# Designs tried in a protein design chat: VH-VL binders against Protein NifQ (nifQ). Part 25

Target 1, 180 residues: Protein NifQ (nifQ), of Rhodobacter capsulatus (Rhodopseudomonas capsulata) (p20629)
Amino acid sequence: MLHFPDPFATGPGPVIPAEALGFILAQGLRECAAGLGPLTARLGLSGADLAALRDRFAPGLELPDLDLPRPEAGPDQQAIETLILWRAGVATPEARWLAAILARRSMETRHLWEDLGLPSRPWLSGMIAHFLPGLAAANARNMRWKKFFYRQICSDAAFSLCLSPSCDDCDERAACFAPD
Below, E stands for the ipSAE of ESMFold2; O stands for the ipSAE of OpenDDE; V2 stands for 0.75 times the mean of E and O plus 0.25 times the DockQ between their complexes.

## First folded at step 12 (VH-VL; framework fv_necitumumab)

Design g2 (from f2 with heavy chain S105R; at its last look DockQ between E and O 0.72; V2 from the best seeds 0.81)
Fold by ESMFold2, look of step 12:
Structure g2 (fold): chain C 180 residues (1-180), chain A 122 residues (1-122), chain B 107 residues (1-107)
Amino acid sequence: as target 1 above (180 residues)
Amino acid sequence: QVQLQESGPGLVKPSQTLSLTCTVSGGSINSRDYYWSWIRQPPGKGLEWIGYIYYSGSTKYNPSLKSRVTMSVDTSKNQFSLKVNSVTAADTAVYYCARETIFGRITPFDYWGQGTLVTVSS
Amino acid sequence: EIVMTQSPATLSLSPGERATLSCRASQSVSDYLAWYQQKPGQAPRLLIYDASNRATGIPARFSGSGSGTDFTLTISSLEPEDFAVYYCQQRSYWPYTFGGGTKAEIK
């Protein structure tokens, strides 16, 4: 059985890509406890997918909301999910779960690694390199991941998807959503 | 209950384009949860995955066929289609369309069409 | 591309006997391996996914095992309806690839 990561850990250890999924589940559970919505809505997966993810990466962990369907997604989330599925480089269930999770968490306002509950950006990059090797190779410039995603979907779609009242260009969209 | 049905010409001349359509009933192809695939089987031989199309129009093709194949989706007709250019006798096969679930109980090909034989001959 | 090798090519057995079908991948595919049954004139039918999970409606006499590169489909007691061709398929890597098949036929 994998140990559930300590949600109160304050420092980075060595990057262990499989343990990143434990941090992601813990962040989703914290948000549920804070009243922000069901786990399915926080992570962008159905209860069935969450159960399968749990069984592989955090066996024995009790999760709520396992009978709920996958939530609807807005157009930016759908576009990022499709991008990650296409770029993944593998066909595994892990790659599919992460496509949904990364797309959903990219809708939040902080740095992606923070909104995933990961200890640091190297944890995010290490997880992606391990489970989504094609996506890692595509980000050769080491852009912040949300900026990379938004640049990629603007290149593949009309510029209107990248524009918002507070943003002028696709190149600046990730900065508009960054806390800093 | 989801059902898939292939349609198209059963006979195609060499160097021409093979064109097939899969009609989906009992469910929508406009869904984030499924890939829609074409798979073929030459007479007396095994199965070869040709590629998939996603509801968004995103595709992935078998590299052995990539230069010759295209797929499209028409969500208004609940159909997806395959074209194979410049066919030869090697493209004679039964062609199947199939569904794969990619979210919500990830499952390989659990629904298949009946298959349609396409013969390439002069 | 991942080459899937099935053995034997043909199994000649009688109803009531145990059938053991092997599938080997040229590289590890984890446990992301499916088994299909195909009867003459029909489309393939999903039997097993993720190496060992029976698909909905598949009888308990069908079971799968293995991980990495070596996988087995077992039919514990053959029924007359089980004489068919069986294919394995890996789903870890693009492109998806199938084995060449094992034909189970009446002895």
Scores: ipSAE 0.811, ipTM 0.905, lowest interface PAE 1.0, mean pLDDT 88
Fold by OpenDDE, look of step 12:
Structure g2 (fold): chain C 180 residues (1-180), chain A 122 residues (1-122), chain B 107 residues (1-107)
Amino acid sequence: as target 1 above (180 residues)
Amino acid sequence: QVQLQESGPGLVKPSQTLSLTCTVSGGSINSRDYYWSWIRQPPGKGLEWIGYIYYSGSTKYNPSLKSRVTMSVDTSKNQFSLKVNSVTAADTAVYYCARETIFGRITPFDYWGQGTLVTVSS
Amino acid sequence: EIVMTQSPATLSLSPGERATLSCRASQSVSDYLAWYQQKPGQAPRLLIYDASNRATGIPARFSGSGSGTDFTLTISSLEPEDFAVYYCQQRSYWPYTFGGGTKAEIK
């Protein structure tokens, strides 16, 4: 049986990377069990990437769909992934995996931390700070992450595939910086 | 199998622009799984990473060269290119293009071109 | 940037001998360290990645070890074709950086 940490048992302490990834995997697995698609499609990673991620952070964890290729991604997902990779500040496989996961989960409809299965937004920010320090530094004003991603891909000429409005065109700009 | 080949002038005058192209065969540049990099090696010296370009055109350059380097990609020709402006004798080197796998079987530079010597001389 | 320091600069050995090459990073690069072999007039060839994984087609006599800041490439028994320059490379941080190289030459 998969042991998932109690999201309410962890105080406001530093985010533990393995726990954060555990929540993300748990969410993906729940969605798989619900028939929403293979784990690769849910998290935007190939079976090979998932296997490597598992071996590093959750050794011995049985995961499905490890033989499947990397799923296709729409233009917004690709742009967000590229943005995160570029902003990461590091080139580690962990950073790359997280970039792919964040991009894929940004395609869902709720807050990013919710769709990742994390307990709160600070968990997401803490995880990003750990694995993607450059991205964390780029979001110095603590903007909501999904909004931050779209702002970045829409404002940068290097990312021409943006389908979302820029911040200047957004009538909910104030909400982007709302407290948790 | 994937093959890379550098091409361009072997001689460039000081203050001019060095231009090279890497042609990829046996595989597509238009992939989310690879970074396409340029690496140079001055005669008798070590290796210096210049930068990479992604299939989308996103680039990252070595800060030591950032102000003088520009990369581009042409997916229709399965090529990517390097330009180095305002060259000096210090830019004399063998220039390599290389592939890095950044997803799947994540590996460093496992495919290289044979390299092309560019000499900066008046 | 991360400074990679290789030692020794030159290693003189005979065929059949064991070669030990060192690579040190100025700060931890985890296990994301690669080794390359370069022969005269040729491009570098990937030998080891992730500190200890042999690349495809690399003979078993090549092995890598280490983590953090200190890494070692070992050639258990040198073959004549192994006399070349060897470079280490970190891929944890931008920009990617290489060591200065170790030249393995025949004694």
Scores: ipSAE 0.872, ipTM 0.946, lowest interface PAE 0.5, mean pLDDT 93
ESMFold2 (binder alone), look of step 12: mean pLDDT 93; pTM 0.950

Design g3 (from f2 with light chain S30R; at its last look DockQ between E and O 0.64; V2 from the best seeds 0.80)
Fold by OpenDDE, look of step 12:
Structure g3 (fold): chain C 180 residues (1-180), chain A 122 residues (1-122), chain B 107 residues (1-107)
Amino acid sequence: as target 1 above (180 residues)
Amino acid sequence: QVQLQESGPGLVKPSQTLSLTCTVSGGSINSRDYYWSWIRQPPGKGLEWIGYIYYSGSTKYNPSLKSRVTMSVDTSKNQFSLKVNSVTAADTAVYYCARETIFGSITPFDYWGQGTLVTVSS
Amino acid sequence: EIVMTQSPATLSLSPGERATLSCRASQSVRDYLAWYQQKPGQAPRLLIYDASNRATGIPARFSGSGSGTDFTLTISSLEPEDFAVYYCQQRSYWPYTFGGGTKAEIK
């Protein structure tokens, strides 16, 4: 049986990377079980990447769909993934996996931390700070992450595939910096 | 199998621009799974990573060369290119293009071109 | 940037002998260390990645070990074709950096 940490048992302490990834995997698995698609499609990773991620952070965890290729991604997802990779500040496989996951989950409809299955936004920020320190530093004003991603891909000429308005065109700009 | 081949002038004058192209065969540059890099090696010296370009055109350069380096990609020709401005004798080197796999079976530079010597001389 | 230091600069050995090459990083690069072999007039060839994984087609006599800052490439029994320059490379941080190389030459 899969043991998932109790999201309410963890105090405001430092985010444990393995636990954060555990929540993300758990969310993906729940969605798989609900018939929403294979785990690869839910998290935006190939079976090979999922297997490697599992081996590093959750050894022995049985995962489905490990034989499947990397799923296709729309232009916004690709742009966000590219942005995160570029901003990561590191070149580790963990950073790359997380970039792919964050990009894929940004295509969902709720707050990014919710769609990742994390307990709160600080969990997301903490995970990003750990695996993607350059990205964390780039969001110095603590903007909501999904909004931050779209702002970045829309304002940079290198990311011409943005389908979302820039911050200047957004009537909900103030909400982007709202407290948790 | 994937093959990479560098091409461009072997001689460049000081203060001019060095221009090279890497042609990829046996695989597509238009993939989310690869970084396409340039690496150089001065005669008798070690290796220096210059930068990479992504299929989308996103680039990352070595800070030591950032101000002088520009990379581009042409997916229709399955090529990517390197330009180094304001060259000096210090830019004399064998220049390699290489592929890095960044998703799937993540590996460092597993495919290289044979390299092309560029000499900076008046 | 991460400074990679290789030692020795030159290693003189005979065929059949064991070769041990060292690579040190200025700070931890975890296990994201690669080894390359380069022969004269040729491009580098990937030997080892992730500190200890042999690349495709690499003979079993090549092995890598280490983590953090200290890494070792071992050639259990040198073949004539193994006399070349060997480079280590870290891929944890940008920019990617290589060691200065170790030349394995025939004694």
Scores: ipSAE 0.878, ipTM 0.950, lowest interface PAE 0.5, mean pLDDT 93
Fold by ESMFold2, look of step 12:
Formats: structure tokens, sequence, C-alpha cells
Structure g3 (fold): chain C 180 residues (1-180), chain A 122 residues (1-122), chain B 107 residues (1-107)
């Protein structure tokens, strides 16, 4: 396994947050090998973004589909992506890549950390705290991440995706109370 | 070849509202991959980022201007707009619209409009 | 907000000389630092992004370096068209902020 540098590390601390990106790439590659679609479709990024992400976090790793465009996204994915971009608290490329990845993987049915290929929920929360500090601060109640995303979308001005003005009133969408 | 062009009045009275429009050609403003920004430069001085608007209508404003600034997007005209309320002489500047790529080949402001001078004077 | 400080304010040099421009951030912006060139009456032009990557079409005489808080733009051999104002910009944190500029002028 290639060592993934942490671009925000300032000392000898753990590399766990940067390692999360390696697990996410590995999960996408497993899904490609299983015939579920191109890597761009599994992770919600263009081939150009995947190449840049690889170059920063897994230099030398061979990736497929690097010539493919960014896939289309349904309304829930677009809303979560927009939420994360806005709440990120930083403007870095990593925050942008993760906004797309987290939104795309939230469309899957299991817990978000599972569908990201992460070892556990603390890995997900640690990665978010490191790369998306504004998002981490906004989830001060430590809600499961998918529940947090859907509650925020139902309660924020993006209610065009839901017939009710809050997540508690949004019974029509099965994903309002989806597991993390 | 993407091109941005600012338009609007060049002279605005103090306490009035400054209103500018940026017309985008050679590419679509209705895209998840770009932020559309306004940046201003007082004559002989440096650059100040005003804010961005996203295709969805989502905005982020410089806190120094947030209470006075509104941006909007009109995808049918491929345009985005800036309104600055309650202007003073300090708002005299060249106003630029600019594109930032946020997905794909992520880059800072690589496409700028020509700039339009707005003078706030009685 | 992140304050970007450029030095020197004015750099008086002749064509063919090496120019070194400094940009300092009030706190770490990692390597997410851009450099722009602006000539009179024109919009800024992106030269360098992510501290050291040349934008498309930028000549090799322009190079950037640094990380954290200290950044440098180097023009290895000034051409007549390089006499302009140069701005740095951080893009790690909102709001985006620019330095005050360095004017490169003919001695």
Amino acid sequence: as target 1 above (180 residues)
Amino acid sequence: QVQLQESGPGLVKPSQTLSLTCTVSGGSINSRDYYWSWIRQPPGKGLEWIGYIYYSGSTKYNPSLKSRVTMSVDTSKNQFSLKVNSVTAADTAVYYCARETIFGSITPFDYWGQGTLVTVSS
Amino acid sequence: EIVMTQSPATLSLSPGERATLSCRASQSVRDYLAWYQQKPGQAPRLLIYDASNRATGIPARFSGSGSGTDFTLTISSLEPEDFAVYYCQQRSYWPYTFGGGTKAEIK
C-alpha cells in the first residue's frame, strides 16, 4: 500500500485522515472490477479530478477511466454536493473532491462509511474534520452523516427536493432517514 | 473559447444601488463545475474578491460586503449579476467578473471580463 | 481573513535581469497560492497556481515556489513585456484575499 501524504500535516501525528482517501479509491476500484461502472461514476468525479487526487494522495497508482467526463447527478446528489461545498469552511481542492465523493456515495444504501470503503465511522468523521472543518463544526450533535445531510437539505432552502419544509416532514423521500 | 463581459452604468450616485451584469459566451453558466465571481479594484489599488454565485443560486460573499451585496444568476440569458446597495465613494472601482473551475482541471481565476469602471459621485 | 503581504512594493530592473517577488500569508495557506500579472488597462492574467504550477501558455521563465506562509515568484530573465504589476492570491480560505501587489518597472 502506498503511503498517502497528508497535505495539512504539520508534525509526526497520525496519517489516518489522508489514508481515508486511499480506502475510498480502493473501494471505487473494487466496484469497477465488479462491473458496476467506471471509476468516474462510482466516485462522482471526472477523470481529470481523479488523476489530480491520485497525484496528491497515491502517486504512481494506476487508475482507469481518466479520460471520462464528470457523470450526471440526480437532484439529491446535487443538493448534498452543494451543501458540502457551501459548509466546507475551506476552499481547497480536497474539499471540492470530497464534496463530490460524499454526495455520490450518499446515494448508496448502506452506511456512508461502509459505502466509502472506510474501516469505520471514526475514519469518516476524522477525514471530514481534517478536510472539511466547517462541515464537521456544523454537525456538532454528531449525527450520522447521511441523516445530517438529508436533515440539512430538508431544513435549508433546497426544499424543492422534498414536499415538506423539514426533514421530519419529508416522509415521501425514503432517503430522509436513511442510515449513515 | 469562454468569454465574459461586464455591462452596467458607469456612474452611480452615493447611497444608490450599483447593478452590474456579466454575460458569458462560449460556455454554459448552468454547470456544477464553475463558480462565477465578482472582483473589484479601486483605481491604483489592489484586488478585492466580492463573492461567487453557483449555478444553483448558492452564494458566498466577502464578509466585508455581505450586508450590502446580492448576486443572482439567469441561466436562460447565460448571465450572472451583482447588486451593491448603499454605495459610497469607497465603492468606486473597476469591477471584473471571473470564472473559477471547481471540478475538472481545478484552477483559480483563469477567465476574466474586460472590467468596467464604476464611479460613485454626486 | 488571511492577509497577504507582498514585497517589494516596487522592483526597478532592466530587461535580462532576474526578478524575485515575495508574498507572505498571515497564516498557513498550504500551497494553494496563485500569482497573477496585470498590465495597465487590462484584467489580471493567471501565471501560477498551487504555488508552483504554470498556467497554460505561461513561459518557462516564470516559476513559483514556497508553501505555508512564504512564497516566491521568480522571473529568470525579464523580457520587456514582463514589466507589470504582480499579485498573489490565497485560495485555501474564504474569503479569497490578494496581496497588495509588486510593480516591476524599467530602471
Scores: ipSAE 0.826, ipTM 0.903, lowest interface PAE 0.9, mean pLDDT 87
ESMFold2 (binder alone), look of step 12: mean pLDDT 92; pTM 0.945

Design g4 (from f2 with heavy chain K60R; at its last look DockQ between E and O 0.76; V2 from the best seeds 0.82)
Fold by OpenDDE, fold request of step 16:
Structure g4 (fold): chain C 180 residues (1-180), chain A 122 residues (1-122), chain B 107 residues (1-107)
Amino acid sequence: as target 1 above (180 residues)
Amino acid sequence: QVQLQESGPGLVKPSQTLSLTCTVSGGSINSRDYYWSWIRQPPGKGLEWIGYIYYSGSTRYNPSLKSRVTMSVDTSKNQFSLKVNSVTAADTAVYYCARETIFGSITPFDYWGQGTLVTVSS
Amino acid sequence: EIVMTQSPATLSLSPGERATLSCRASQSVSDYLAWYQQKPGQAPRLLIYDASNRATGIPARFSGSGSGTDFTLTISSLEPEDFAVYYCQQRSYWPYTFGGGTKAEIK
């Protein structure tokens, strides 16, 4: 089994991509084990993509549900996924997998980094900076990521999911851009 | 089996708009798993990626052609289209449509149309 | 954009010989490099993806290797039907870019 360091024992430093993805997989597996659904549904990836992700970042890790197809996604999830893919700045499979994962986990109720099973928000931002540099650059003001996603899809005429006010008109602006 | 087929006029006059359509059969364009791309090849030359369109209508174009290229998708007809404005002789090429699998066993361009020659001439 | 450089431009060989084609990227593209074969009057056909994975239906005589900036396509023993133009393509960065191609011709 892949060794995951204690998130509270790690000091400040650069985010290690493989470790970040390890945390995400671990969270998905915990939820799967808790009966919340198959790993594919928890992370928004097909079994094939999960297998490929594993092979690249966690070789030898046993994963369930690798025979299952890509799960269905609601309009919001689809829009966020499309946004992230478009903003990624790169076309790598890692970027694509992360786009799908981020979109799926944005459908959960807590902060995105929490629902991803990451130790902190800086871990999320660091991971995004590494795999999705274009997306990181697009969020130059360090907005909370879920809010950033929804703000973006609401502002894009191609998505037309919601009518969102400008950030200046938002009463949650201070919280949205609050320091970590 | 998935098949792609290009269609459109084989002759376009300079300064006019090149219009092509790719018809997909044996599979649905309305899928989150694929980018649908156009690629061209001038006679006796190499390949140039033009851009892709996603099922949602999201597009990405090669910067070399961005100002002149527009793509669209019609999921009801299982088609996607390419328009190139203000064509010149340099746009004479065989135009291919192709599928890229971006999820579910990620692969590059695994399915291609047979290509259609478009000649720009007065 | 990433510039893909293929060498040699032309490769003259006889059936049964080993062919070695080179593809170099102007910067690292990891292992996300594909090889295509194109015969006259036909569309390109995917041979190798992710630098070393053979596409479905591709004979074992085709193999790919390399990572980062330097890649190689090897045809262990050329068959008559292998004389064609070969292109490499990177898919790490936008825009996707192809090499200039290597023409494998019969000696």
Scores: ipSAE 0.904, ipTM 0.962, lowest interface PAE 0.4, mean pLDDT 93
Fold by ESMFold2, fold request of step 16:
Structure g4 (fold): chain C 180 residues (1-180), chain A 122 residues (1-122), chain B 107 residues (1-107)
Amino acid sequence: as target 1 above (180 residues)
Amino acid sequence: QVQLQESGPGLVKPSQTLSLTCTVSGGSINSRDYYWSWIRQPPGKGLEWIGYIYYSGSTRYNPSLKSRVTMSVDTSKNQFSLKVNSVTAADTAVYYCARETIFGSITPFDYWGQGTLVTVSS
Amino acid sequence: EIVMTQSPATLSLSPGERATLSCRASQSVSDYLAWYQQKPGQAPRLLIYDASNRATGIPARFSGSGSGTDFTLTISSLEPEDFAVYYCQQRSYWPYTFGGGTKAEIK
């Protein structure tokens, strides 16, 4: 069941993982309105997946670009997406949608929670703990998420996926310390 | 129309390696949008998921089999393969390959091969 | 591993009757449950996914319902071609698991 905080409470309400998906959709819509590209390109999902995500987590929200296919992705995005799919610990559709979204938004320059449109970093970690429990368990030391992803995917010059728990275990370490 | 077809020996001796190939036609296996699975069914019994392979080579295996199974993908031939080592009579089954859509319109196994019976016998 | 329990093991009915098949998961799988039909010598065919969505080309007499742990496949009026084995499958957790099957047979 969704929890809705008391409007008279002082300070931010508790993390509500289902609402995190709504914030993510709203961020994509803001970027569309700003002319940065179609919603599919901003969130890394096809129109069909976006419609299904919306129907589950933000019913009634109008979305553009629902007839567009999933955009192609560069090697780093593909590697992070594959990592998250494998580490998720569950096989659910929302874990798959989030693998694509987190990988795509990790290509942006700000902190990952900011580029997702989330209110704070605890919202990002709460959402991951709820929908991607295996991924949350793998980051037990609470490393910043973008840094964690790059550490996990660092690899040799052949761009092979490196499944090391630390970038210090990989030969090509420079990209592993990208900001969150 | 996507079609899947299993191929490989119908008879394998105990302790040997069972080796099967699935050929995909009417679509590409080199895609972020699909998992490619093997599923088996012993005669007169139910279905057991063996594992999947992703286009990247990433795999996941049923823990009941994982020390004995490997899977591979050959995108140039549009094929993926299964090996089960150290087989016993308990590995006698009809083996199916199947597709799952993981992005686009997330759908469980909507395309199956016709199945191939593999018998483990001396 | 998520255990999927189907009941009954055998369902003996006549053409034209309504069939109700049950599937129970050992823990919640949300609504991420599929139903398959299998005839002798054939591969399984997807009927229903996500508990209630009919797969492409599946006749309207097939419907699914349920969420969490308890799921139902209903065939509103059995046709002769519907006498087969039916399997449920959860897709929330690795490994994927199937129920033991319900055989629908002619009374």
Scores: ipSAE 0.846, ipTM 0.913, lowest interface PAE 0.8, mean pLDDT 88
ESMFold2, look of step 12: ipSAE 0.816; ipTM 0.905
ESMFold2 (binder alone), look of step 12: mean pLDDT 93; pTM 0.950
OpenDDE, look of step 12: ipSAE 0.881; ipTM 0.950
ESMFold2, fold request of step 16: ipSAE 0.836, 0.841; ipTM 0.907, 0.908
ESMFold2 (binder alone), fold request of step 16: mean pLDDT 93, 93, 93; pTM 0.949, 0.948, 0.948
OpenDDE, fold request of step 16: ipSAE 0.896, 0.894; ipTM 0.961, 0.962
ESMFold2, look of step 20: ipSAE 0.832; ipTM 0.903
ESMFold2 (binder alone), look of step 20: mean pLDDT 93; pTM 0.949
OpenDDE, look of step 20: ipSAE 0.860; ipTM 0.938

Design g5 (from f2 with heavy chain Y52W; at its last look DockQ between E and O 0.77; V2 from the best seeds 0.79)
Fold by OpenDDE, look of step 12:
Structure g5 (fold): chain C 180 residues (1-180), chain A 122 residues (1-122), chain B 107 residues (1-107)
Amino acid sequence: as target 1 above (180 residues)
Amino acid sequence: QVQLQESGPGLVKPSQTLSLTCTVSGGSINSRDYYWSWIRQPPGKGLEWIGWIYYSGSTKYNPSLKSRVTMSVDTSKNQFSLKVNSVTAADTAVYYCARETIFGSITPFDYWGQGTLVTVSS
Amino acid sequence: EIVMTQSPATLSLSPGERATLSCRASQSVSDYLAWYQQKPGQAPRLLIYDASNRATGIPARFSGSGSGTDFTLTISSLEPEDFAVYYCQQRSYWPYTFGGGTKAEIK
């Protein structure tokens, strides 16, 4: 059984990438166990990518559904994934995996960090800063990440798949920049 | 198996636009798992990555060429294209199209076209 | 951009000899380094990816090693068909960049 650190036991230190990914995997696995679907569908990755991710960050961890293909994605998810990949600033497999995961989990209903199974938003921001430095830099005003994604895909002419309203027209714009 | 083939004029005059097309067979361009790239090689020199285009039309260009480069994709024809504006002799090169796998089995450029020589000359 | 430096520029060897090619990155590219072989009039062919993984169909005499900034391509015993130009490529950062190449020529 994979041991995950107590999110409240960790001090204010820098985010450890492997721990962050551990939380994400744990969340996916919980959802699988709850019958919500295969791990591939929960995280938006193929079995092959999941296996590679595991081998890099959690060697020896047993994961289900590693034989399944990459799940389909709706237009918003695809757009967000594309945006994140484009903004990443790096081209590493880790960045790509995280882009896919972030895009998939953005389709859930809670705050992105919650749906990822992370302890707090700073964990998410720290993980993004590490794996996706270009994306972190693009969010210089520390906007809520899900809102940031939709703002980006809606305002960029390169992304025609946006189904969400523009942030400029949003009455709750200020809330997008609210402190944690 | 996947095959790529470049096509376009082999001679372009200075200040004109270089236009090339890559035709993909044996596989679909309309996939989330691939970047479709252009790479060039001046005679007797090394390789320079020009940029990639995604199935959705999203692009990323080398900053050294960004101001002059435009890529497009036609999923119905299973093709993607490159345009380089305001060419000079420095743009004389063999131009390659290539496929990069970015998900599933992540690999660099494992499929290449045979390349097409474009000469910029008056 | 990441500058990739290959050495030597030219490597003169005989069939059956061991070839060692070097590739250095201006900063760490982790293990995301690829090697390509290019013969005259042909497109580059992927040999090694992720520093040490042989691409499909690549003979066992080709091997890659290294991480961070220093990488090596080794051909354990040169075959006549191995005399070509070899390029390294990093794929950690945009833009992708290639080394200047090492020409393996027959002595």
Scores: ipSAE 0.854, ipTM 0.936, lowest interface PAE 0.5, mean pLDDT 93
Fold by ESMFold2, look of step 12:
Structure g5 (fold): chain C 180 residues (1-180), chain A 122 residues (1-122), chain B 107 residues (1-107)
Amino acid sequence: as target 1 above (180 residues)
Amino acid sequence: QVQLQESGPGLVKPSQTLSLTCTVSGGSINSRDYYWSWIRQPPGKGLEWIGWIYYSGSTKYNPSLKSRVTMSVDTSKNQFSLKVNSVTAADTAVYYCARETIFGSITPFDYWGQGTLVTVSS
Amino acid sequence: EIVMTQSPATLSLSPGERATLSCRASQSVSDYLAWYQQKPGQAPRLLIYDASNRATGIPARFSGSGSGTDFTLTISSLEPEDFAVYYCQQRSYWPYTFGGGTKAEIK
């Protein structure tokens, strides 16, 4: 099942967490078509993982780059991915795919929900609550998601996730305090 | 081909600490794509997952053991380790180390060590 | 935690017969269920993952089915090497949990 914007929509539809993955795939495909890199690089997953994700959530959707390995990641991306894997609250493949996707898209410059191609922040939060319930519970104060990730990886409790001894020395400091 | 091998003492006294090391060969534990786990099996009984460790040092423990369990990695030696504190006779088991693939074709435990029996006895 | 219940505890059959092993989860685990075979003195061997996918090198006589809470391992025609203990394992939730096992034995 694919969910793309409907030009005849009369208002915001309900958040359907599984359909959020369709928006994310569509955004990745648009970026591929715009020459920004292979789909694996846009979403932070191997071709094998993308094929499995597609088979579960968008069966029959044609995807490029399914023969490519998982791209390398910088320290911030690795730290956010590790945080999400640990906090997920479930051990499912979709939680693991989303850990990689959310970490990769957090490296972009706009709001996380925008860079994911989602219609709104409620779509992002609804998707996380459904697929990553432990992560959703950990953000009980409803902090903006990128800000939440960077605060978590720079805290003493998450020291193993951050390259700096403290958040004040962390290269991610500006991102911790940036607008969502 | 990846191989895992457990090592450590086979006999531990009650109230002391059980300590085991798993040596990985034919592949690197310094990888974003695998969890490294300990699983145990009391004689004549089923399997119990103890926990995993990630290359970064991050861990997840079975809540039934969490207050007594510590895991660590040494990426330079390609090893990961288990400690179980305050052991009793109930901790007598065959201890296995195992690999789980978490990215790149997600699979459950596909490689296991041969297992090592640890007996807790006075 | 998710309790996995296997039945029967013991399955007595002859080579060439069909074996049917049951595994039930205390709540839905989607299709994220694995089956392992274990022979005496050996580590478990992965047979099936995600309810129905055979692991590399596993013969076609092994098949898995089910989703949610009820799962089945079928061995279409037992070979002598198939007499062992079989465990199911859910991998949807931490902690991972295993069933109590089904022993397949001759006769």
Scores: ipSAE 0.730, ipTM 0.866, lowest interface PAE 1.3, mean pLDDT 87
ESMFold2 (binder alone), look of step 12: mean pLDDT 92; pTM 0.945

